# Designs tried in a protein design chat: VH-VL binders against q9nrl2r1430to1533. Part 177

Target 1, 104 residues: q9nrl2r1430to1533
Amino acid sequence: GGVHELSAFEQLVVELVRHDDSWPFLKLVSKIQVPDYYDIIKKPIALNIIREKVNKCEYKLASEFIDDIELMFSNCFEYNPRNTSEAKAGTRLQAFFHIQAQKL
Short names: E, the ipSAE of ESMFold2; O, the ipSAE of OpenDDE; V2, 0.75 times the mean of E and O plus 0.25 times the DockQ between their complexes.

## First folded at step 10 (VH-VL)

Design w29 (framework fv_nezutatug)
Fold by ESMFold2-Fast, scan of step 10:
Structure w29 (fold): chain C 104 residues (1-104), chain A 122 residues (1-122), chain B 107 residues (1-107)
Amino acid sequence: as target 1 above (104 residues)
Amino acid sequence: QVQLQESGPGLVKPSQTLSLTCTVSGGSIDSGYSWHWIRQHPGKGLEWIGSIDYSGRTDYNPSLKSLVTISADTSKNQFSLKLSSVTAADTAVYYCARGPYRSDWHYYMDVWGQGTTVTVSS
Amino acid sequence: DIQMTQSPSSVSASVGDRVTITCKASQSISSYVAWYQQKPGKAPEPLIYSASYLYSGVPSRFSGSGSGTDFTLTISSLQPEDFATYYCQQANSFPLTFGQGTKLEIK
């Protein structure tokens, strides 16, 4: 992982955050609003956590960064039924991510 | 920016093996992407031939599977297509293209080579 | 194999026209369709992925829609550089398959 690689991760996270379908992923799911979420999802993650990891230089390889983003989508699809607004947003944002990640 | 360039003989005799190479510049073929061969018969549409990913895993169109081999040479940053026992039906423009980073992602091709024309005739 | 059928096979249009091209999959492919533009003597260029998302640099006059089996590519106001052949591709399963193409011709 170089300085150019870290800049690329930050650019991609910023693009994801700015996407219309990012709303379910911006911050960790509230335990107060969704009490059973943390009973089902064992490795919670969100874009704010991933961005913090990028800023702290915690990703040494592109694969580690990609795995964290994929974990975020996997959690969404595990918890949310396919016809929910969350799952639909996740499907669209994941497709966008897959195209953007090809630049890494 | 990543660029792909096809190369190989423009004329191949029936029953011989067609060998084409795709040279990748501006990026590495072992960087986690998949690399694809697509062909286009004269006046017709596009046909996916197969792919190889960064780990060397190959996938082939079942209609061509017994005739096709795709391989990668990371030291030259190239991947290659071998099509055995060619006939006039293999006359086409051959393209190489870049696909997704992971094998479980959907296969949209975002970078294409210019294409190379192959004629199979005696 | 999933068969992709495009309609029409060719369309004649004038600059400024709204043009619609359709693509039908032989079975459901969710939103996993891409559209490509091919100009004579050139390689295909990607236009759209996941049915409706434009690749970077593609003009906003292009749009895609659809899900399941029926997909549409629309050019809202045809420009001279848009005369080309357009292909849909399903990305749902192997082998990857393309439509037969739609040739957009000058009227």
Scores: ipSAE 0.006, ipTM 0.674, lowest interface PAE 8.8, mean pLDDT 88

Design w3 (framework fv_nezutatug)
Fold by ESMFold2-Fast, scan of step 10:
Structure w3 (fold): chain C 104 residues (1-104), chain A 122 residues (1-122), chain B 107 residues (1-107)
Amino acid sequence: as target 1 above (104 residues)
Amino acid sequence: QVQLQESGPGLVKPSQTLSLTCTVSGRSIDSGYSWHWIRQHPGKGLEWIGSIYYSGRTDYNPSLKSLVTISADTSKNQFSLKLSSVTAADTAVYYCARGPYRSDWHYYMDVWGQGTTVTVSS
Amino acid sequence: DIQMTQSPSSVSASVGDRVTITCKASQSISSYVAWYQQKPGKAPEPLIYSASYLYSGVPSRFSGSGSGTDFTLTISSLQPEDFATYYCQQANSFPLTFGQGTKLEIK
C-alpha cells in the first residue's frame, strides 16, 4: 500500500545498519580479505542476513532475533582482539542494541 | 525468560568422577553466549570452574584444567561438567550460569541456575 | 591469577545506613569488575557490570565506582532486603576470579 509499517525487528535492524559503528557487520567477512576468519568462526552472520530473515518472517520469538544479533557481536569479539577498531565498534553498537532491544 | 537448572548426584565418593548437567530453557546454547560452571565451597566464596562457548571453545580454570571437561549437547540444549578424581575439597554448591560474550568486559554472569549441592564423602 | 580482596569481610548495619564495600585487585583490571548479591540459600544475582553500570531492575540506591585496582560498591540507604553477601568479580583475564565476599548483617 501507500503507507508502510515496519515490524519492530525491521525497525531495529534498520537503526543498526544506519549506526556509524555498523561497518564491520553489514555483510559477511570476506575469506579473501580475512583468510583465517572461517577457521575460527563457525557460525558467520551479518546484518544483511538478519534483515533477510526478518523480511521472510523466520523469527517466531523476539529471543530468536536477539540471539542472531548477539551471535553477530560474539563472532566479532571472538575473532578481533579488544584493542581493534572492529572490537571497539562492536562494543559501542552492542550497547546501542541493548538500549533499543528494551522495546522488544 | 531464560532459565538454567543443574542436575546430578548429591553424593560422590572420593576418586570418582562428578558429572553435572545444566538444562537451559528459553534460549539455545549455541546462540552466541558463554556458558559457565561456578562452585561455592561451604563458608567460602565463589570459584569459576570453566566455560563453553557457542563455538565449542572451552576455557578452564588452570587449577582444575587436568580434572575438568565441559561439553555441550545442542540437541538437548544442555551443557555438562565432568570433574574427575574428586576429593572432599570438591564438596560445594555447583552453579551453572550464562554470560554474554563481550570483549571489553570478558564475562559477567547474568542468569544463574539455583545451584545443586554436591558432597564428596566415603 | 588476579586475586580479588574484599573489605570488610563482614559489616553490621541498620536500615537507612550508607554502606560501602571495597574490592582490591592484585593487578590493574581497568573497569572490568562486576558485583553480585547472594541471599542465604539462593544463587548470586548480578547488580553491576563494568564497575559502575547497573543491571536493569537493580534499585538506584546501589552504585559502583572505581578503576584500575580499587573498586567500591555503595548502598546509599540500606533496606531490609539488602542484608546479603556481596561478591566482586574481575572480568579482565582468565581465570575469572571472585572476592571472598562481604557479609552484610543487621546490627
Scores: ipSAE 0.012, ipTM 0.659, lowest interface PAE 8.5, mean pLDDT 86

Design w30 (framework fv_nezutatug; at its last look DockQ between E and O 0.66; V2 from the best seeds 0.00; counts 0 for: pae E 4.4 > 2)
Fold by ESMFold2, look of step 11:
Structure w30 (fold): chain C 104 residues (1-104), chain A 122 residues (1-122), chain B 107 residues (1-107)
Amino acid sequence: as target 1 above (104 residues)
Amino acid sequence: QVQLQESGPGLVKPSQTLSLTCTVSGGSIDSGYSWHWIRQHPGKGLEWIGSIRYSGRTDYNPSLKSLVTISADTSKNQFSLKLSSVTAADTAVYYCARGPYRSDWHYYMDVWGQGTTVTVSS
Amino acid sequence: DIQMTQSPSSVSASVGDRVTITCKASQSISSYVAWYQQKPGKAPEPLIYSASYLYSGVPSRFSGSGSGTDFTLTISSLQPEDFATYYCQQANSFPLTFGQGTKLEIK
């Protein structure tokens, strides 16, 4: 990616972090607090990790960045039943992400 | 950009098993997406065959009952379709596609392969 | 299974025309509808998801609307590259199902 692409990724991640529904996604799920999470979710990811990857220029393509964000939501929906507060937050944040990503 | 490409035989005899492979490039099959097979019968609309999620869970069209198997091979970045006991009714263009996850497993196919024509004939 | 019924089956129109294609679901599907464009010999291309959201790179002359059972795809000013077949798809429940298609032809 170009310099404008990386700046847009950072801006989008900041907007996701600021969103009220970001709370399940800020940091990796604690293995101590949720012991079975890593038995079910094999490729964990969170906004702090994605933000660090943007800061370190680890995304070569926009699709790689988008894939990590989509993986974050997919993990939420795979682990959490639909009616949980985590899944509902994920649904709203994913909708917000899709709107913001169209501006890239 | 992620790209999908179907491969497999174009001609299959009745009662045989149709086997197709979708190769993913520019992205990973192990990404948090669902991976679909869809077919289009001659001069007709589209029919969803089934999907496999990045987690390995499969969902199949009930109309195909136990005839369909979808699997993934992450080491080859591929997912595959097997359709057993084919008849002339299975003649179609077969597409693989990718769908981002949504709540309640609402899948919208955002990337499609180019399609491969399969004819079931003696 | 949720049936998706498109109308019309075909539309003959001129460049610059406004075209509306409808899709009706056999039961309520909220806003869980996608629209695809398919040109001859090519795979379907995504246009719209969740009834009204355009994919990146889709021209703004395309719009979608509807909720419940009745959905529309509108092309506000038809361009030469828009002559194709259009499909709706419900994403409310498995099996995923498609409308039978609407062929948009040059008058």
Scores: ipSAE 0.164, ipTM 0.782, lowest interface PAE 4.4, mean pLDDT 89
Fold by ESMFold2-Fast, scan of step 10:
Structure w30 (fold): chain C 104 residues (1-104), chain A 122 residues (1-122), chain B 107 residues (1-107)
Amino acid sequence: as target 1 above (104 residues)
Amino acid sequence: QVQLQESGPGLVKPSQTLSLTCTVSGGSIDSGYSWHWIRQHPGKGLEWIGSIRYSGRTDYNPSLKSLVTISADTSKNQFSLKLSSVTAADTAVYYCARGPYRSDWHYYMDVWGQGTTVTVSS
Amino acid sequence: DIQMTQSPSSVSASVGDRVTITCKASQSISSYVAWYQQKPGKAPEPLIYSASYLYSGVPSRFSGSGSGTDFTLTISSLQPEDFATYYCQQANSFPLTFGQGTKLEIK
């Protein structure tokens, strides 16, 4: 815990944001561009929200941080069929996340 | 740490409905995971019964079609299995498990309950 | 349904031995296989996911490999606590299916 864990969360979020496959996850999905998204996804989240939660010290445990990242990927796979660009990007980014998360 | 605990009757009579509940502690059932029921018949291997995702979507083993219902109660942090019209063939140890939600097509089980023994007999 | 077939069904080995267990899928499942260890009277414990990734806390003597239809679990130097039944599981499609299990017996 504490300051060391929060610094690790910030570093990991920065690495996710910089990854080539982060594009579907940077911001919340637009309701105007994807009208049915919020009918299917009841707990929307994105990297900008997670990063803000890290900066505000809202994660007390590594498991809470990991759960929010996993929720983000779960939303991607729940909404997007497997063979879409979004699902493929999510699959690669999630694999990257899992390797990095072993440090937490 | 996340822990799962099964509860339900040890004995069920043939033709009745088996009802089992999994209580989750240390984590929320509505946060980015799938939640599974698996059983193991005496002296045999593992059989996947079905799952419910954090989204509420359910998937069932086709071999148990029409007999299985899985539901979630987020206010109690529990998910449950109902298996109708049981026979002696449903005698097994029943496990609940958490699956990290990797994608629509990839389900692994990283946390398991200790299991509860169910015997179906008259 | 995808059938998962393990080989051997039983193996006897000595402490320090290298043990290999094989799992074959009836159709291609890419790398979407997990391995579990089950000790008598206890729930399965996860060892490996996505063919080769070790779960946290799992000893480094365990390793997994394979893709497509053929997968292998290896224990590089068997320890007494490794006595157990090992199961593979395909994670590619519903219904999820397990291999029949391999019982590892210590000589």
Scores: ipSAE 0.288, ipTM 0.790, lowest interface PAE 3.2, mean pLDDT 89
Fold by OpenDDE, look of step 11:
Structure w30 (fold): chain C 104 residues (1-104), chain A 122 residues (1-122), chain B 107 residues (1-107)
Amino acid sequence: as target 1 above (104 residues)
Amino acid sequence: QVQLQESGPGLVKPSQTLSLTCTVSGGSIDSGYSWHWIRQHPGKGLEWIGSIRYSGRTDYNPSLKSLVTISADTSKNQFSLKLSSVTAADTAVYYCARGPYRSDWHYYMDVWGQGTTVTVSS
Amino acid sequence: DIQMTQSPSSVSASVGDRVTITCKASQSISSYVAWYQQKPGKAPEPLIYSASYLYSGVPSRFSGSGSGTDFTLTISSLQPEDFATYYCQQANSFPLTFGQGTKLEIK
């Protein structure tokens, strides 16, 4: 059901944003602060973007929503070494997401 | 539902280049996944050949690195394998697979193609 | 390269049996191990990732455990559809490597 799924997506995004480890993912990476980021990451995405897409009903399937969330984490892991605070936060947040996503 | 399908010549002559393509449906290769090639020689186990990340970065098995090229075509939603200078030892079933990022840089293959048999013979 | 030594190479069992397959890594790989099931003429199918997590749709009779170098796949009560070849795989570092496989046959 579209409405039910939309509500579920909204709720999950809210939970992700409120998570303590969401700070690397709240908005797009600043090109000024990280000049080489967009040389490496070709499909940037963040929770605010995903939230907007949810609000606009752009996700027709749960798989599309999940793919964007996974892309967000993948970007983090692609750019950041394993031992960085960003990568560690991403690892924890992704684990949380995977648990919550089982409800979708 | 994401599906992967291998395609390419089932017969390759020695010293030629083996070329395979993996077509992805039900999802985009231009997403936060890695895309892998794995092969299985007749009656043997599984051997990881290499992979390409959604960013375009490639990783190869050192045992095959000098001979392997993996590329992606987002416009066709495909990624490909080229293995040069093949010998009889390259006779195998070749699989393509998707690898989601789970807990950082750890690669598991969660979706596999059905595999395509490639025989190297004169 | 990290070697994954799988044992046994083959095992015969009956429906209802408890079956255990082991995989030993040549060095510590934390919990970064996957298990796959492969039936004749078919592609491998994922069972477990991160040593102990089941993929969606995998029966609960399958379980995985272990960390460091020693890992185990367990089928608590073997079903007819479980007769197949099983592979472990380390996901800790490149190149990715698989165990030799364990063929589970009907007794």
Scores: ipSAE 0.308, ipTM 0.825, lowest interface PAE 1.8, mean pLDDT 92
ESMFold2 (binder alone), look of step 11: mean pLDDT 92; pTM 0.948

Design w31 (framework fv_nezutatug; at its last look DockQ between E and O 0.63; V2 from the best seeds 0.00; counts 0 for: pae E 6.4 > 2)
Fold by ESMFold2, look of step 11:
Structure w31 (fold): chain C 104 residues (1-104), chain A 122 residues (1-122), chain B 107 residues (1-107)
Amino acid sequence: as target 1 above (104 residues)
Amino acid sequence: QVQLQESGPGLVKPSQTLSLTCTVSGGSIDSGYSWHWIRQHPGKGLEWIGSIYHSGRTDYNPSLKSLVTISADTSKNQFSLKLSSVTAADTAVYYCARGPYRSDWHYYMDVWGQGTTVTVSS
Amino acid sequence: DIQMTQSPSSVSASVGDRVTITCKASQSISSYVAWYQQKPGKAPEPLIYSASYLYSGVPSRFSGSGSGTDFTLTISSLQPEDFATYYCQQANSFPLTFGQGTKLEIK
């Protein structure tokens, strides 16, 4: 349900933020430091933005929350080659997310 | 829950273009998932046709590459398949499916449409 | 293209039996294999991803194992609802390819 699902979203996003591999995902990529990022990534998103959306109750369905988390990983994999530290961190954090998301 | 529904003609004449649409509900096509077309020939296994991503990137099975176009309409939450110059060999059940993008789910199909039967016959 | 060779092509078994289906890749695909169940007249349904992880709602009698080129799907105690065709799929690289299927018939 509604109240249980909102609590679960909060719990999951906190665990993602606390995970050692969250470092590429905490904040939006800097346009100054990575100028071409926004030429490639059309729907940028990061954990701080997702956390704010949870706090503002902007997710009405679990699928909406899951879609934003998966978009975050998809952006990482599209921009970063598979052998980079960012892509490897994304793979590990996404695996962790899939395990935790089974609780939803 | 995300649901996928194929639509299009069940009968197509040889040399024409097969056009199918997948309507997505309960989620956004403009998300971090990949969107696929897969077909199943009569009495045979499954064949991946191609995919489209939220970035606009497409990937096609090399065996069909010159004949296939996959596109998306985010305003309708739909993605589509066009397969040109069809023959009897293109008779199959056509599925749309969803998968993750560039992860250990990168190439897996976690949601499937119900499938639509297409017969190519003159 | 990576060929997936699935065996056996069919098996007939009784309720309660342990059933094992094998899938062999023509080159190493690490653990990037999925398994699907397809009941007659229905779309494929996901069972397992990444060789051994069950999708949500899949009964625990299903398990997967393997790495490299050799993979197995096991049903520990066959149930009447498990009558279906099973497919493996490599998820390592494009074009995505499927095994030819194993038809499981319940005696």
Scores: ipSAE 0.050, ipTM 0.755, lowest interface PAE 6.4, mean pLDDT 89
Fold by ESMFold2-Fast, scan of step 10:
Structure w31 (fold): chain C 104 residues (1-104), chain A 122 residues (1-122), chain B 107 residues (1-107)
Amino acid sequence: as target 1 above (104 residues)
Amino acid sequence: QVQLQESGPGLVKPSQTLSLTCTVSGGSIDSGYSWHWIRQHPGKGLEWIGSIYHSGRTDYNPSLKSLVTISADTSKNQFSLKLSSVTAADTAVYYCARGPYRSDWHYYMDVWGQGTTVTVSS
Amino acid sequence: DIQMTQSPSSVSASVGDRVTITCKASQSISSYVAWYQQKPGKAPEPLIYSASYLYSGVPSRFSGSGSGTDFTLTISSLQPEDFATYYCQQANSFPLTFGQGTKLEIK
């Protein structure tokens, strides 16, 4: 994107990172702590990867940025049952994202 | 681990309808992923046939649109391909595959079935 | 339809070689390209999505690059298990289209 678009993506990623429910999404899931994760999730992504893509100006459309954030949430809901702390955090953070994404 | 498995007849006569089924295990076809049929003609590359989403939305290759129907049976966790009025040109290996979640544009196939060979002969 | 053209159609190489395969789209597709590896008698295996991102479990000797209409798959140091056919795919619009394939064969 443009200068304004990149600033908006950066602001939104910072807001997501600072949210209380960001903890499952800050970094890629550990193979040591969760050995079967990468057998189930084939397109892993996390906020640190998305932030790096924003900083390198790799998102040319808002839809590309939104797709990566939605992939992150879909991976969470695919792997984690609905009653887990991860899925509950994901549900709340996704709702927050949808409100903030109206600015994009 | 999500797995896909194709099944159906290996031999089909010209002018008949080819019917193939993809059985999904380790995940739900009702989960928001897109589910695809792709074929490969002998000695040639890959051809995308079409897809179905959990909503029932289908997308078909325009070259095959009048001949193709893709449907889903969520109670059996299966999706199926029907190709009508087959000819020798429809001889191919047929694959089912999983595409992206929540995206309508960026279809990368991350899980594939092993493929099933279909020969169209009289 | 968006046409995907691969170069070369075939290449002979030795273990340890650096191999480069190119894929050209007839229209701009941003970074919406995937690469697949197919071994004889097997289904295609995903290698790369969104031009440059490796799928889980894919060896680091594989890399992808490009945007717009020109895309490249590179194998930095060819291994015996890498002899296969490679396909690019555009994921920008329907119908989804694949390149014709590049057969990587032993020298």
Scores: ipSAE 0.000, ipTM 0.563, lowest interface PAE 13.8, mean pLDDT 85
Fold by OpenDDE, look of step 11:
Structure w31 (fold): chain C 104 residues (1-104), chain A 122 residues (1-122), chain B 107 residues (1-107)
Amino acid sequence: as target 1 above (104 residues)
Amino acid sequence: QVQLQESGPGLVKPSQTLSLTCTVSGGSIDSGYSWHWIRQHPGKGLEWIGSIYHSGRTDYNPSLKSLVTISADTSKNQFSLKLSSVTAADTAVYYCARGPYRSDWHYYMDVWGQGTTVTVSS
Amino acid sequence: DIQMTQSPSSVSASVGDRVTITCKASQSISSYVAWYQQKPGKAPEPLIYSASYLYSGVPSRFSGSGSGTDFTLTISSLQPEDFATYYCQQANSFPLTFGQGTKLEIK
């Protein structure tokens, strides 16, 4: 691919993916590794999915983009106890996102 | 841009049930946020009533827990408050609000409705 | 419950003044404090979260500081639209609780 100017959404997704605490969110949770995940989480989402939606211009409003990001975090917090590495990473990444999202 | 609007009867008789609805527009109630009810008695400060989350879980103020029910209707993009056995002390402006969903349960209200006045009187 | 004691209850100031409002928690709440502005007949509007972070759109003349039990909201140079009632809120634990408010009036 060529060099492209990133939109604000693309830029933010790149920053989220590169963040040290992005590891729980890069891809959808494996049903094989976590058999009960999809019994609890009804609207699964991950950064790769969000990135794809951005690339396809599926977000017409910043609020729609933000909603998917918040859904991603809320899924993590719903499934994982607060003292887990996943929840802690999510908490830090969400805080980062909230600061960055103010620029949108 | 998400907006919240409270609706319901402005007058409730003592011992009856206060029922309010918060209608959310410009965003989905299923989008992974926390949703809150707060009230303000005339000339007084703010009091948190309770919260409901995208999972359907609820948290209530212990001072009101036995009397409060918060529910959500995703099909209507609404969440509601029921407060039973009301008295004059329940006269207040009632606000619904939205906040982030956080694992640390540290909730702030970043979007508020305009508020609706409820008077308890015979 | 965690009590938030706000001071002063009211303050008179002039445009251009530096104004500081304080909030003291009955126990340590780390940095889990928010500040809201409320004008008569209107809903509260968020100003600060996590003690020191400004919400988007909030003028830079507003700032928050503090940790543990003592917190402050500062308006560096008061503008006419800033006359309102301000509330602090702790988000450290349930039940969520607010300060009693500070009414900022024009001198």
Scores: ipSAE 0.632, ipTM 0.900, lowest interface PAE 0.7, mean pLDDT 94
ESMFold2 (binder alone), look of step 11: mean pLDDT 92; pTM 0.945

Design w32 (framework fv_nezutatug)
Fold by ESMFold2-Fast, scan of step 10:
Structure w32 (fold): chain C 104 residues (1-104), chain A 122 residues (1-122), chain B 107 residues (1-107)
Amino acid sequence: as target 1 above (104 residues)
Amino acid sequence: QVQLQESGPGLVKPSQTLSLTCTVSGGSIDSGYSWHWIRQHPGKGLEWIGSIYFSGRTDYNPSLKSLVTISADTSKNQFSLKLSSVTAADTAVYYCARGPYRSDWHYYMDVWGQGTTVTVSS
Amino acid sequence: DIQMTQSPSSVSASVGDRVTITCKASQSISSYVAWYQQKPGKAPEPLIYSASYLYSGVPSRFSGSGSGTDFTLTISSLQPEDFATYYCQQANSFPLTFGQGTKLEIK
């Protein structure tokens, strides 16, 4: 059940953090560096927050974990035009995530 | 464990507005996915009607654009389709579906409702 | 609109057969094609996204290939539960469009 799923979530988050394309997702976007970000993105999230939720056993189902990861990617694509390095990194990391998520 | 369930009237009169609701359970409609309406005419293939995203943005099939409105009610975890001025040609099974947002696989539908049959008849 | 044309429209096959269904787009869609399986009275179920990636839980006998305008869905060893209608869908541009379907029937 939940314990085995949580261990798998920990492994997957570690794989995402270690990926070369994780750089836009490691921490929340800075309000100082990108002041309009929080006017556009209403539910900000990042890998460090997701990892904390995993550590606190806040995900009971794989679907809840997957929803937070997809929210992270959706925020990236909503804010960043398709031709940006952020959007390109997000596209590659999301594809990697989908393959890894099949282990869940 | 995300599940989608369509609901609405099974019979609609010509020229009236068809209203359908999709109730989402096991996940939130504001979680960053795309949410779609698709229909299937009797004995025919699938036709995409339109989509709504967590941002509130909508995209509609141009063939239906002046007739279609898709909206979301996050407090009820539902999204809805209104199709105005219906005719017998709108008789179909209507599906709601979820897909990823703005990636190499955005516009795909990975979770589907069971479908609801709508007949337009006088 | 991008037109998706499937071939064949119907095919009769036996358990254990290798079945190939093709889908042709009227213009290039890169790899942005999905495949769905639909059984009578049921909603479509996703099989493949981005031409070749299997959804979780889809048996490995299903595979997809192709790029640009020509795509194929292959079932390497047909099982009884595989008799259904199969649809391709382009995900490259709006409006999203589906093929007309290929009905796979038991011989």
Scores: ipSAE 0.006, ipTM 0.609, lowest interface PAE 10.4, mean pLDDT 86

Design w33 (framework fv_nezutatug)
Fold by ESMFold2-Fast, scan of step 10:
Structure w33 (fold): chain C 104 residues (1-104), chain A 122 residues (1-122), chain B 107 residues (1-107)
Amino acid sequence: as target 1 above (104 residues)
Amino acid sequence: QVQLQESGPGLVKPSQTLSLTCTVSGGSIDSGYSWHWIRQHPGKGLEWIGSIYWSGRTDYNPSLKSLVTISADTSKNQFSLKLSSVTAADTAVYYCARGPYRSDWHYYMDVWGQGTTVTVSS
Amino acid sequence: DIQMTQSPSSVSASVGDRVTITCKASQSISSYVAWYQQKPGKAPEPLIYSASYLYSGVPSRFSGSGSGTDFTLTISSLQPEDFATYYCQQANSFPLTFGQGTKLEIK
């Protein structure tokens, strides 16, 4: 149940954080570094926020957790052109996530 | 290893437009970085002119905003500075620089070009 | 604009000395300060970011500290290659601003 699902979510977030391609996703984008990011991206999210939500038991269902991770990738592809290192890192990390999410 | 190299005229006449280009090698300008122009007046400190991001969006020093344009050409892996209506006060060494984009690092410049000297004189 | 004020403007020191340079922001910038070293005729090189983190390849004799408005760069045992001008920079808000520089000279 809940305990097993929270442990699985925590394990997956840790694996994402450890991945070489996690660098664009570790924390929220800075408004001073990227002033227009929050004009384009209306639902910002990052791995540190998702991990906090896992630790606070805010995900009741695997689908809610998956939705937040997918929102993170969707934001990346919405803001960053396909040929950027952010979009390429996002593509590889998303593929890794899809494989690991089969365990949920 | 990423390297930046400034190029442009060493002498510009007052009221003309200064045009400088920064050529990037060893990495792409459309990667997750900010790209900056900084200048240094003779015997003085550093002044940030502005930046362009991988998204194509720009920020300019408000003291220069009406005079400055920064643009990028990803096909040539270059970004450029245009400073209009120059005066003798624009005489400086001009640097291009890269700022890393990682949300925990905030703005600092980790790779700099060697600098190019620009003199504004009639 | 956030004004960055460095002290001293110049300092004379000998090899082996401990040197301290300070930087004061006109308003709170949390820990968003970087330090650079510039040698004559060369571009600035990064030393410290986020007040206290050493940039890759920088010798451990360099250290940074501070938060809010007051920041310090320390060189614990000065080497011949350390004679240069040092600049602080705030990264908290636009426009990005630098201190006026501190020139470290041979005694």
Scores: ipSAE 0.000, ipTM 0.558, lowest interface PAE 14.3, mean pLDDT 84

